VH-VL binders against q0atu2. Designs and how they scored, part 50

Target 1, 119 residues: q0atu2
Amino acid sequence: MLDKKARIRTSREYRNVFEKGKRLSGRFLIIYYVENALDNNRFGFITNKKIGMAVIRNRIKRQLRAIVREYQGQVKNKHDIVLVARAGIGKSSFEGMEKDYIAIMKKAGLFARNANKID
Short names: E, the ipSAE of ESMFold2; O, the ipSAE of OpenDDE; V2, 0.75 times the mean of E and O plus 0.25 times the DockQ between their complexes.

## First folded at step 3 (VH-VL)

Design ca22 (framework fv_daclizumab; at its last look DockQ between E and O 0.83; V2 from the best seeds 0.00; counts 0 for: pae E 10.3 > 2)
Fold by ESMFold2, look of step 4:
Structure ca22 (fold): chain C 119 residues (1-119), chain A 119 residues (1-119), chain B 106 residues (1-106)
Amino acid sequence: as target 1 above (119 residues)
Amino acid sequence: QVQLVQSGAEVKKPGSSVKVSCKASGYTFTSYYMHWVRQAPGQGLEWIGYINPSTGYTEYNQKFKDKATITADESTNTAYMELSSLRSEDTAVYYCARSDEWYSDFDYWGQGTLVTVSS
Amino acid sequence: DIQMTQSPSTLSASVGDRVTITCSASSSISYMHWYQQKPGKAPKLLIYDASSLESGVPARFSGSGSGTEFTLTISSLQPDDFATYYCQQYNSYPLTFGQGTKVEVK
């Protein structure tokens, strides 16, 4: 699970990313991202009514957190990043979501060149 | 039920201004963006811009940046759009429409306000 | 700006026909919406995120496509379906609509 300091928590923090950040879309995900003034990254996860039942939305949010945790060591620091699940994500496997996340993060230039896993 | 009710039709002279209102009910006003879209007679739809009612942040189609001013009054759950320096080509039906922060799908629309600009 | 171009601009059809409307984007987009508009009325959201039906939309409507090409299909046209249809992209600002496709009585 992500450390509490690596989480976007407040409405103001989320709105800052959406209002000032860049937006990129993948097959199952949309990311919004902006540089922050911290020494670390923060991640937020959004699922909304368009995705499906609340149980499905909560499952998807949990899966996305696991994916982000696995690759967090490869992400360039000083970014606030919000992952928004697209309506069709409920039809994706965990592997499908993972591949989409990797692709969109590479497209955004958010993976560090020659990055190693965080120890 | 979600409802967006707009102010009545206006007939204006060139060079004047008009302020169209859009009163929201049936949902938390500050949880959704409010957009304005116009449709000239016999023409298609054209996006003007939006406001985030909780922060006052606005985004405009550059075509309308010097023509339209979008505001919101949280205390009355009402969004406004003011059009300045009216010309005959500004004659159109103006709609307000609600979206969430992410999908920019317009799930609820006002009934439209006809603004006619003539000598 | 991303331009959305619909085809055809007008089509004549009869009740029971299968109707297909195409929307082409000037650059690759990941998603878009379809709206239905009847004369004198505001547009109504029909399909969101390319293929998901909005609440209360009949199953005869479907959407598909990706990249630059998207399709709205009505499997068996009903009297209530004579209207103008618009696609809308939400990949980037400004949000843009197609020019519309009028489906009228043959």
Scores: ipSAE 0.007, ipTM 0.630, lowest interface PAE 10.3, mean pLDDT 87
Fold by ESMFold2-Fast, scan of step 3:
Structure ca22 (fold): chain C 119 residues (1-119), chain A 119 residues (1-119), chain B 106 residues (1-106)
Amino acid sequence: as target 1 above (119 residues)
Amino acid sequence: QVQLVQSGAEVKKPGSSVKVSCKASGYTFTSYYMHWVRQAPGQGLEWIGYINPSTGYTEYNQKFKDKATITADESTNTAYMELSSLRSEDTAVYYCARSDEWYSDFDYWGQGTLVTVSS
Amino acid sequence: DIQMTQSPSTLSASVGDRVTITCSASSSISYMHWYQQKPGKAPKLLIYDASSLESGVPARFSGSGSGTEFTLTISSLQPDDFATYYCQQYNSYPLTFGQGTKVEVK
């Protein structure tokens, strides 16, 4: 579960990230990201019909929220970030999604090196 | 029953402008991006830009930034592309094509509009 | 800009042959799409996200690859496959296409 302040809530906010943000693709995820004028990060999650039926999409969305929550302290502050799940994500394990998230965030420069190291 | 229907062929003089239309039907116009792609005779495909019809946001290939202007009219479900200061090098078939907001996969294309620039 | 280069530029093969078209990206990309364009017609989406077959496309078409090297395969060439084939990257703007591969069926 993510705090309400850490979630992108409205269609307008999602559109801002898509239209003005940078894009980077991983194996199972595409991220769109842009700096915000807030004191915190916000995350959005998109699972579309290319992934599969509602039960699969809902599972993926829940798992992605759990991954983001676990690593939120390692993300550079003041960003709006939208995670878009790719068609192949339904065949991935939780560990596979987590690994892809860490890799893509590091490549985007949004994540510390060795982000999997926790104090 | 998704269809994109473009305006008819145009013959223009150098230095003039042309405006090509693309009328969409069979889907929610504001839920998809509309792209423009050109193909010179006997040549390959070249991406010009897109518009998000719901917001009016446009993204251009820098090569076409000063040449093409893309607009959309939500009331008529029609996208437009205007080309200014036409030269013989602009002679091409111009296509509109639909993509979703995330994948940039062109699943439906207009039939194409031939624009011929000659003296 | 990411440059997409296709090989071969032209090929001629017989009905029933297995043919492959390669697309090379100038930098590593995650996924790409393949299109078929028949003479006088608009392009048609064949494969999206490197390996997913678009609805209505015959099973003889398949895509594979990752990083900088991608391949479109036609397992048993049919006369209806006479066309030019294009790859496209969607990793970054501007979106770019390969120069095309002309497939002629003899």
Scores: ipSAE 0.117, ipTM 0.738, lowest interface PAE 4.5, mean pLDDT 87
Fold by OpenDDE, look of step 4:
Structure ca22 (fold): chain C 119 residues (1-119), chain A 119 residues (1-119), chain B 106 residues (1-106)
Amino acid sequence: as target 1 above (119 residues)
Amino acid sequence: QVQLVQSGAEVKKPGSSVKVSCKASGYTFTSYYMHWVRQAPGQGLEWIGYINPSTGYTEYNQKFKDKATITADESTNTAYMELSSLRSEDTAVYYCARSDEWYSDFDYWGQGTLVTVSS
Amino acid sequence: DIQMTQSPSTLSASVGDRVTITCSASSSISYMHWYQQKPGKAPKLLIYDASSLESGVPARFSGSGSGTEFTLTISSLQPDDFATYYCQQYNSYPLTFGQGTKVEVK
């Protein structure tokens, strides 16, 4: 699990990101990101009813948290980043989600160009 | 059941202003964005802008930034759109439409308000 | 702004026909939504996020596509389906709609 300080937790924090931040869309994910005044990154996750039943939403959320945790050391610092799951993500594989995450984060300039899966 | 009920038809003189209302019910008003879309007679749909009722944050189509002002009253679950300096070209049916915060698909619409501008 | 161009603008078909409407975006987009509108009524959401069927919409409606080309398909046209259809993009603001496709009786 992500450290508490690495998590967006309040509605106010979420609103700040999606209202003031930039947005990019991938195949399975939309990311909203904005610089913060902290020395660390914070991540938030959105899985709404369009994804599917609660069981599916919870699974997707767990998978996204795992992906973010795996690559958090490669993300440029001082950003609040919210991941919004797209409707089709419920039919995607974990590897597909991971690939999409990497691609969209690179496109956002939040990953280094040479960022790859950590083995 | 979700309902969006708009104010009645308006007939206005050029140069005047009009304020259209959209009263929401059947859901948590502050949990969804409220958009405004217009449709000139025999024409297609044109997006005007939206408001986040929970924060008051608005975004506008640049085409309408000096024409439309969107507001919301949480206490009455009502969104408003004011059109200023009305011209004949502003004659149209104006719709309010609900969307979630992420996908911007309009799942519920008001019945529309005809605004006619004529000398 | 992202321009959305639908094809065709008008389509004549019969009950039972397979109907296909295309929407072309001026640049690559991620989201495409489809609406149905009947005269004197507000639009109705049919498909969201290119291929997801809105709750309550008949299964004969489907959507597909990616990038700049998207398609709405009615597998077997029903009498209730004669209407005007619009595509809408959500890639960047301002949100924009196609010009509409009127499906009328042949």
Scores: ipSAE 0.305, ipTM 0.823, lowest interface PAE 1.5, mean pLDDT 92
ESMFold2 (binder alone), look of step 4: mean pLDDT 93; pTM 0.951

Design ca23 (framework fv_daclizumab)
Fold by ESMFold2-Fast, scan of step 3:
Structure ca23 (fold): chain C 119 residues (1-119), chain A 119 residues (1-119), chain B 106 residues (1-106)
Amino acid sequence: as target 1 above (119 residues)
Amino acid sequence: QVQLVQSGAEVKKPGSSVKVSCKASGYTFTSYYMHWVRQAPGQGLEWIGYINPSTGYTEYNQKFKDKATITADESTNTAYMELSSLRSEDTAVYYCARYDEWYSDFDYWGQGTLVTVSS
Amino acid sequence: DIQMTQSPSTLSASVGDRVTITCSASSSISYMHWYQQKPGKAPKLLIYDASSLESGVPARFSGSGSGTEFTLTISSLQPDDFATYYCQQYNSYPLTFGQGTKVEVK
């Protein structure tokens, strides 16, 4: 679970990340990311009907939050990051989503050098 | 199907305590904060506090810090709110509500529990 | 604490009327929602983040405003819309609600 201050909440904040941020596509995820003027990172999550019914979309959202929480200590500070789930994510395993997240964050240069998993 | 089912109405004497339950089903209990809100007869809504069921962390409205105690039992997917030193002005309908961290709103509410404090 | 004040407290209207409810915050806020509550039931989310319509809510409902002044509008009142409406800020804890606006039959 992410603390309240680590979440992107308003449509205005999401729009800022989409309009001003960089975009990077993975196999199951797209991330949009921009540096912020805060003392912390914030994350947002988007799922749409192409993924599946509400039960599947909600499962994906929970699993993505768990992945983000586990690796939050590896993320370079002062970024707003929005994860958008691609249609194919509904058929992915938890491990598949986790691998994709790690790969795209490394490619984006958002993972701190030599950081380990958070216990 | 997400459901929040609360315990039944209570009639209590001044100075006693009451413990209201909220049993969650249809989702992963530890993935969402559970909040408590009350509404006195014919009056508006008043926020009491929340619990993070995964950690046991609680936050309270300062007005209720010495009145309300919120707990959660992960093994039964049940949140509780105990009110101590009951007074007539505590007569109200008490709601539990699931907090959707994506939209920062209350997406599902319990049916409410009427607590009547009378001599 | 941020105080939310609604105007009017009670409003009488007829089906087909345009209804406007105002919510004023004691401090500038970025995060607020509107809820509808019918007698004997829990509140239901209508508008989130001041202007975004919740899924399943009819398009006759709309929200606007920023800073300290927010408005909920029902473009053409329907029988199902006679209820009490509440604004809520989510800018800071404690979470606070307006006192409510009751929309009743004229």
Scores: ipSAE 0.000, ipTM 0.517, lowest interface PAE 13.2, mean pLDDT 84

Design ca24 (framework fv_daclizumab)
Fold by ESMFold2-Fast, scan of step 3:
Structure ca24 (fold): chain C 119 residues (1-119), chain A 119 residues (1-119), chain B 106 residues (1-106)
Amino acid sequence: as target 1 above (119 residues)
Amino acid sequence: QVQLVQSGAEVKKPGSSVKVSCKASGYTFTSYYMHWVRQAPGQGLEWIGYINPSTGYTEYNQKFKDKATITADESTNTAYMELSSLRSEDTAVYYCAREDEWYSDFDYWGQGTLVTVSS
Amino acid sequence: DIQMTQSPSTLSASVGDRVTITCSASSSISYMHWYQQKPGKAPKLLIYDASSLESGVPARFSGSGSGTEFTLTISSLQPDDFATYYCQQYNSYPLTFGQGTKVEVK
């Protein structure tokens, strides 16, 4: 549900984030992030086969995109951010993934106040 | 009830290393980041770094990057901080502190471990 | 690094006084917290997210502010409140604390 311009799409763009970016780990998610020269944020999503079968991986990707979309307005502008799902994410609830996302984005200094609407 | 219990006071020679432990109980150890903070006698608080016990990911204050090593043992619910190449200026009380997932405040602290470096 | 500067560094007060402590950040921050530390003890969380009172903390404590200027207020100082108070930012690494404000008996 993210706009095309808000997505990291090419292998070259992903490599740039991994090579030059900072890394932060949560319980179910790892983020890699770097400031970009664009007028907007871009997000990438990686789900490894170790998470589970395609049906599970696709569900996780949909839920992560929904979470990112929900909190898009709270993210500091001009960053490329890649979310990598960890093996344990397949057993997480939507609320658990959302909580982890908020926590890691705050640690990265990428989130504004009042990012948590369910406390 | 949440508790963080640290190892006892240490007296060390200059050039040696010290490893302080922080045993957690009363919560899911892998769900919360654990930070280390020190306080020299009569001085303020200085952040050393943190660990995500679920992943082993660590973040350090640049000042401590070559000096401190933070680890966690999920089987014993214990976080560790090892400080190497000790100098007199490393004399301080060392605290572990749990980070709240939603607001990233330090909601629970260990009792502190006094490390004295003397010739 | 974001520098956190507290004012005053030391404050002498009497029981029943209104006490205000200010914390200034060198750049705009979204996440800041206040801690209380009594002699020989670990710090204790007092206020989180600038203005939210931690569970179990007396209502005489309050926090306010945004951007670069934050204030901790004790509306009517009690004997139990003589302590050192620290502000902290969680906006960027390294995490930083103010230098502390010691509230002592006048």
Scores: ipSAE 0.005, ipTM 0.558, lowest interface PAE 14.9, mean pLDDT 86

Design ca25 (framework fv_daclizumab)
Fold by ESMFold2-Fast, scan of step 3:
Structure ca25 (fold): chain C 119 residues (1-119), chain A 119 residues (1-119), chain B 106 residues (1-106)
Amino acid sequence: as target 1 above (119 residues)
Amino acid sequence: QVQLVQSGAEVKKPGSSVKVSCKASGYTFTSYYMHWVRQAPGQGLEWIGYINPSTGYTEYNQKFKDKATITADESTNTAYMELSSLRSEDTAVYYCARPDEWYSDFDYWGQGTLVTVSS
Amino acid sequence: DIQMTQSPSTLSASVGDRVTITCSASSSISYMHWYQQKPGKAPKLLIYDASSLESGVPARFSGSGSGTEFTLTISSLQPDDFATYYCQQYNSYPLTFGQGTKVEVK
């Protein structure tokens, strides 16, 4: 899973991303994202009751964390990003969630494929 | 800064009850579960149960069902654990512990309350 | 219930030694953590999610493993490391801990 330093931990930090951040919707995911004043990225994950029972929500959270972790090195630094699972994600395959994540991050301009110019 | 401060040591007679408190500060009390764990002298750690302070929902280790009752008071940010029908085998240090929201590790623990049951 | 079995129960070591503690789960788990406990103190989180080092914990501590077999390693034992170590699963309720491994002076 993701290092604790790469996680949004407090209700205040989540609220800041929701209030000041940009919003972008995919098929199964919504992201809210804002530039931070830190030297690293932080991620948050929201799965609500519309998705299903706790066992389904916990599975989705595990899969989303795995996906984010896998692509962590491709994300532009200094951002707080919250992933909100949409109703219907419980019927998606792992591959479907992964593809949606990559597409939405690229559209947001956060997923830099070449990663060769870091300042 | 997060703190969990527990009530002081108790000496009780067999058959009596004891209520241990855990006062939380430095975070939003209702946003995190509160767990209880015990440790008998010279023994390992044993999970008792948890409470969700926002709903009052509790879950117990079957071994402690009907022995332990966990409650929370949102007005004072305090969690409680009551043990009934005390026996010598209940002699232990009792800890409250707060799980991290994303990894469910116990990142904060109370200092512990020693409950001694003796004739 | 998921049973967590630690080995060894006690480990005698000298400062500078590499020590390893093993934790075996009775069924495959994804979430497990390691704690350190010193006499008279509450447990302290060392490693979360099998291999992630908790903030403020020295880099000589590391965790590895997946499925049913997990290992905590201290690469160069320091005087401050003589303590009891516990593994824990948070995969399902009831939560369960290993019985503990006491690392003591040789």
Scores: ipSAE 0.000, ipTM 0.539, lowest interface PAE 15.0, mean pLDDT 85

Design ca26 (framework fv_daclizumab)
Fold by ESMFold2-Fast, scan of step 3:
Structure ca26 (fold): chain C 119 residues (1-119), chain A 119 residues (1-119), chain B 106 residues (1-106)
Amino acid sequence: as target 1 above (119 residues)
Amino acid sequence: QVQLVQSGAEVKKPGSSVKVSCKASGYTFTSYYMHWVRQAPGQGLEWIGYINPSTGYTEYNQKFKDKATITADESTNTAYMELSSLRSEDTAVYYCARGEEWYSDFDYWGQGTLVTVSS
Amino acid sequence: DIQMTQSPSTLSASVGDRVTITCSASSSISYMHWYQQKPGKAPKLLIYDASSLESGVPARFSGSGSGTEFTLTISSLQPDDFATYYCQQYNSYPLTFGQGTKVEVK
C-alpha cells in the first residue's frame, strides 16, 4: 500500500498528469509523468474493463502498488506518475509486471543511479 | 446485461428547470463514472459533465457549469442531471453514458430523454 | 478546448465499398474513440483508444492514427453500416466530439 501523500487522489490531479505530462509505453504498462511542486512523488493507477473482471483489475492494482512501493526509493524526486495497465496485463506474472515497470522507468529517465555500485 | 434507463420526455417553459434521471443496473454503480451528453435536433454530440458515484466528485464542461447540476444516489443506483433557467437553445436529447475513469469510453448509453423548451 | 473536425461531413457509398472517415484534432492528442449512431438511437462505441475494436463490433471496422490525424475505416460496407459516425477526444476537458460524418446510400 502507498501512503496517502504518495497517491494521486482527485480527477483534477490525474488530469494534470495527462495534460502536462510525457507518455511512455511498455509491454504491459503505459506511464504518464510530470514534475510536481511537492517534496515527494505521487502515483496513480488506472485499470480498464479490457483487462478483465473486477477481481482481476483489483489484483492488478494491488500488484502494481506493491511494485511501485518496492522501488519507490529509486524514483527521482518530485514527480506525479500515473500507471495505466494495458489489456494484456491480466495474463502477466508479477515478475513480468515488475520487469516492465523497471524497464519503462529507466527508459523515461525516472530511476536514479544505484548508489551501491562502486568501481 | 448492463442497462441505463432514463426518465421520460419533458416539455418545459423558458425560465423553468428540469431534472432527468438515469437508473443503472447490471453492474457495480460506484465502479464507473456517469457522464451526461446532449444532442440538439439535427446537431452533434456535446459533453456536459460527469459524476464519480463513489466520491460524489463532479466535473463540468465550463459551458454548462452554471446550467447543469449532476448528482447520484447510491441507494437507488440512479444519477440525476438538473438543468436550470431553461432557454429554447436547451432543447435537445440528453443522454447518460457509463465511462471508465479516465478513458471516457462510453460503452453503455441511456436511451435518451428529449427535453423541449418552448413558449 | 480541443476541436475535433471530421471529413467528409457526408459521404455516399454502396454496399461492398471501402469507406474512410478522417478526424483532425486542433492539438496533438493520444486519446480518442469512435462511435456509430443510427437515427433515433443512442451512439454505440466502435473503437476505443484510436485502434482497439470494441467487443461485439464487426472486424470490418478499424481505427488508426496518432497526433492530430485519426482514421476510421470500414473495409466492406454492409447495409447495417449506413449511420452517422463520431470521433471523441479524451485527452483534456471538456471532452469533445467531431461534428459527425453521415454515411448514406449512393
Scores: ipSAE 0.087, ipTM 0.727, lowest interface PAE 4.8, mean pLDDT 88

Design ca27 (framework fv_daclizumab)
Fold by ESMFold2-Fast, scan of step 3:
Structure ca27 (fold): chain C 119 residues (1-119), chain A 119 residues (1-119), chain B 106 residues (1-106)
Amino acid sequence: as target 1 above (119 residues)
Amino acid sequence: QVQLVQSGAEVKKPGSSVKVSCKASGYTFTSYYMHWVRQAPGQGLEWIGYINPSTGYTEYNQKFKDKATITADESTNTAYMELSSLRSEDTAVYYCARGSEWYSDFDYWGQGTLVTVSS
Amino acid sequence: DIQMTQSPSTLSASVGDRVTITCSASSSISYMHWYQQKPGKAPKLLIYDASSLESGVPARFSGSGSGTEFTLTISSLQPDDFATYYCQQYNSYPLTFGQGTKVEVK
């Protein structure tokens, strides 16, 4: 579970990221990200009906939160980041989602370029 | 089966107001946003605004902020749009359309309500 | 506001033709949809998120593009496809539509 301080919680905050943020697309994920005025990162998660039934959407949300939590220590501070699940994500494995997340975060410059230097 | 059923055509005099209804069925009313879109005769589509029926939050196109008021009644699964101070330029077909929270993908539309403003 | 401009405004085509409609955004966008509208009817969602085919929509419809330029393609035009097509962005408010492209019988 992500700490409350690390979660984007209001529709206004989500909209701010969508309107002002940069976008990168992966295979299963799209991220929107913008520098915030805080001293920590915040994450949001969007899974719409195009992914599938509520059971599938809720599973995807839980898995994405778990992935984000696992790698939160490697993310550069002071960003609001929204993960948007693409329609095809329901057919992905957990490992597939994890690899996509790491790839897009590195491409965004939000992860260290050299993974060997991250503890 | 998802359906959005709108109220019937209206003929109004300049300076009057009109309230159009959109009754939703076949899905959980509070799980989707309800948007309103207008189309003047022979013209294209123009977005008016939306309501989140779960929270009552509304977002408007600035062009319509003083013209349109969008409301929702969860007890009857009905969204409403009231147009005030009607002018001939408000003559149009008005549509309600269901959209998912962040994507505004209008997968179901009402049949449209023709509002004619004439003396 | 993000302006969506479609080309062409009108095109004439024959059954069996490959039809391509373009949509240009005034600034880079990530999110857009395509709709079909027949006379006297409400619009129908065809393509969401630029390239995903809506359920129940024939496979001859496809979408592509990114950034500022997007295309809707009908691979082999059928009689049921003579209609007006609209693109829509949802990158920012207000939501905006293209002016429409009318596909007419040649």
Scores: ipSAE 0.011, ipTM 0.582, lowest interface PAE 9.3, mean pLDDT 86

Design ca28 (framework fv_daclizumab)
Fold by ESMFold2-Fast, scan of step 3:
Structure ca28 (fold): chain C 119 residues (1-119), chain A 119 residues (1-119), chain B 106 residues (1-106)
Amino acid sequence: as target 1 above (119 residues)
Amino acid sequence: QVQLVQSGAEVKKPGSSVKVSCKASGYTFTSYYMHWVRQAPGQGLEWIGYINPSTGYTEYNQKFKDKATITADESTNTAYMELSSLRSEDTAVYYCARGYEWYSDFDYWGQGTLVTVSS
Amino acid sequence: DIQMTQSPSTLSASVGDRVTITCSASSSISYMHWYQQKPGKAPKLLIYDASSLESGVPARFSGSGSGTEFTLTISSLQPDDFATYYCQQYNSYPLTFGQGTKVEVK
């Protein structure tokens, strides 16, 4: 589970990321991201109705939180990042979502790790 | 099946308070925000605020910041809205409505609670 | 606050008519919904995210638009469609609704 401080909790905070942030799309994920004035990163997760029923959306959200938590140490500090699940993600494997997350974060320049290393 | 069932109509004196309940069933209560919207007789819709039952976080329309208090009880799947210092212009039908995360797409509404403020 | 202004405020129409309702935002937005409300009832979600038809809503309803101008269209008005329609933005706080458009029988 992500620490409370690492979660975007309010709709106002989500609005800020969407309005001022940059957008980058992967196969199953879209990220919106913006620098914050804090000393830590915050993550938000959006699974819209096009994904499926609440059970499926909640499963996807839990899996995405687990992926983000696993790789949080590799993310450059001082960013608010919102992950939006794309249509079709409900049929993806956990590994497929994980690979998409890593690829999109690297492409965005948000991963601090060496390009040739998976830590 | 998703249902939002609100408490019954209230007739109140100016200066008093009223607390309206909204009992949710048929879905995971903590997976949706619960919003409150009012409609004065013959008028349009006005957003009051919401609560995230999972965290207890609330957001208010600034107009209602000192008027409305929104709470939720996860153990009973019930959201509440208390209105204080009632005035005649608070006479309205008050609705609870569920919204998915920041999307605020009100796909299910309570039946409405008429609050009448008269001297 | 983002102000949502609907046009017209009231329109008279006959069954079978094509009806269009416009919603104008005071600033550019990307995120809005449309609702239908019948007398004595709670509103019902019709269109989400400007153009997506909510489950169970008849195909005669459609939404379009971007930026500051959004349109709800009913391609062939049915008796069940005489109601008041509201747009809502969720681009910023507070969430705001249009003043409503009442579709009345001619």
Scores: ipSAE 0.013, ipTM 0.660, lowest interface PAE 8.0, mean pLDDT 88

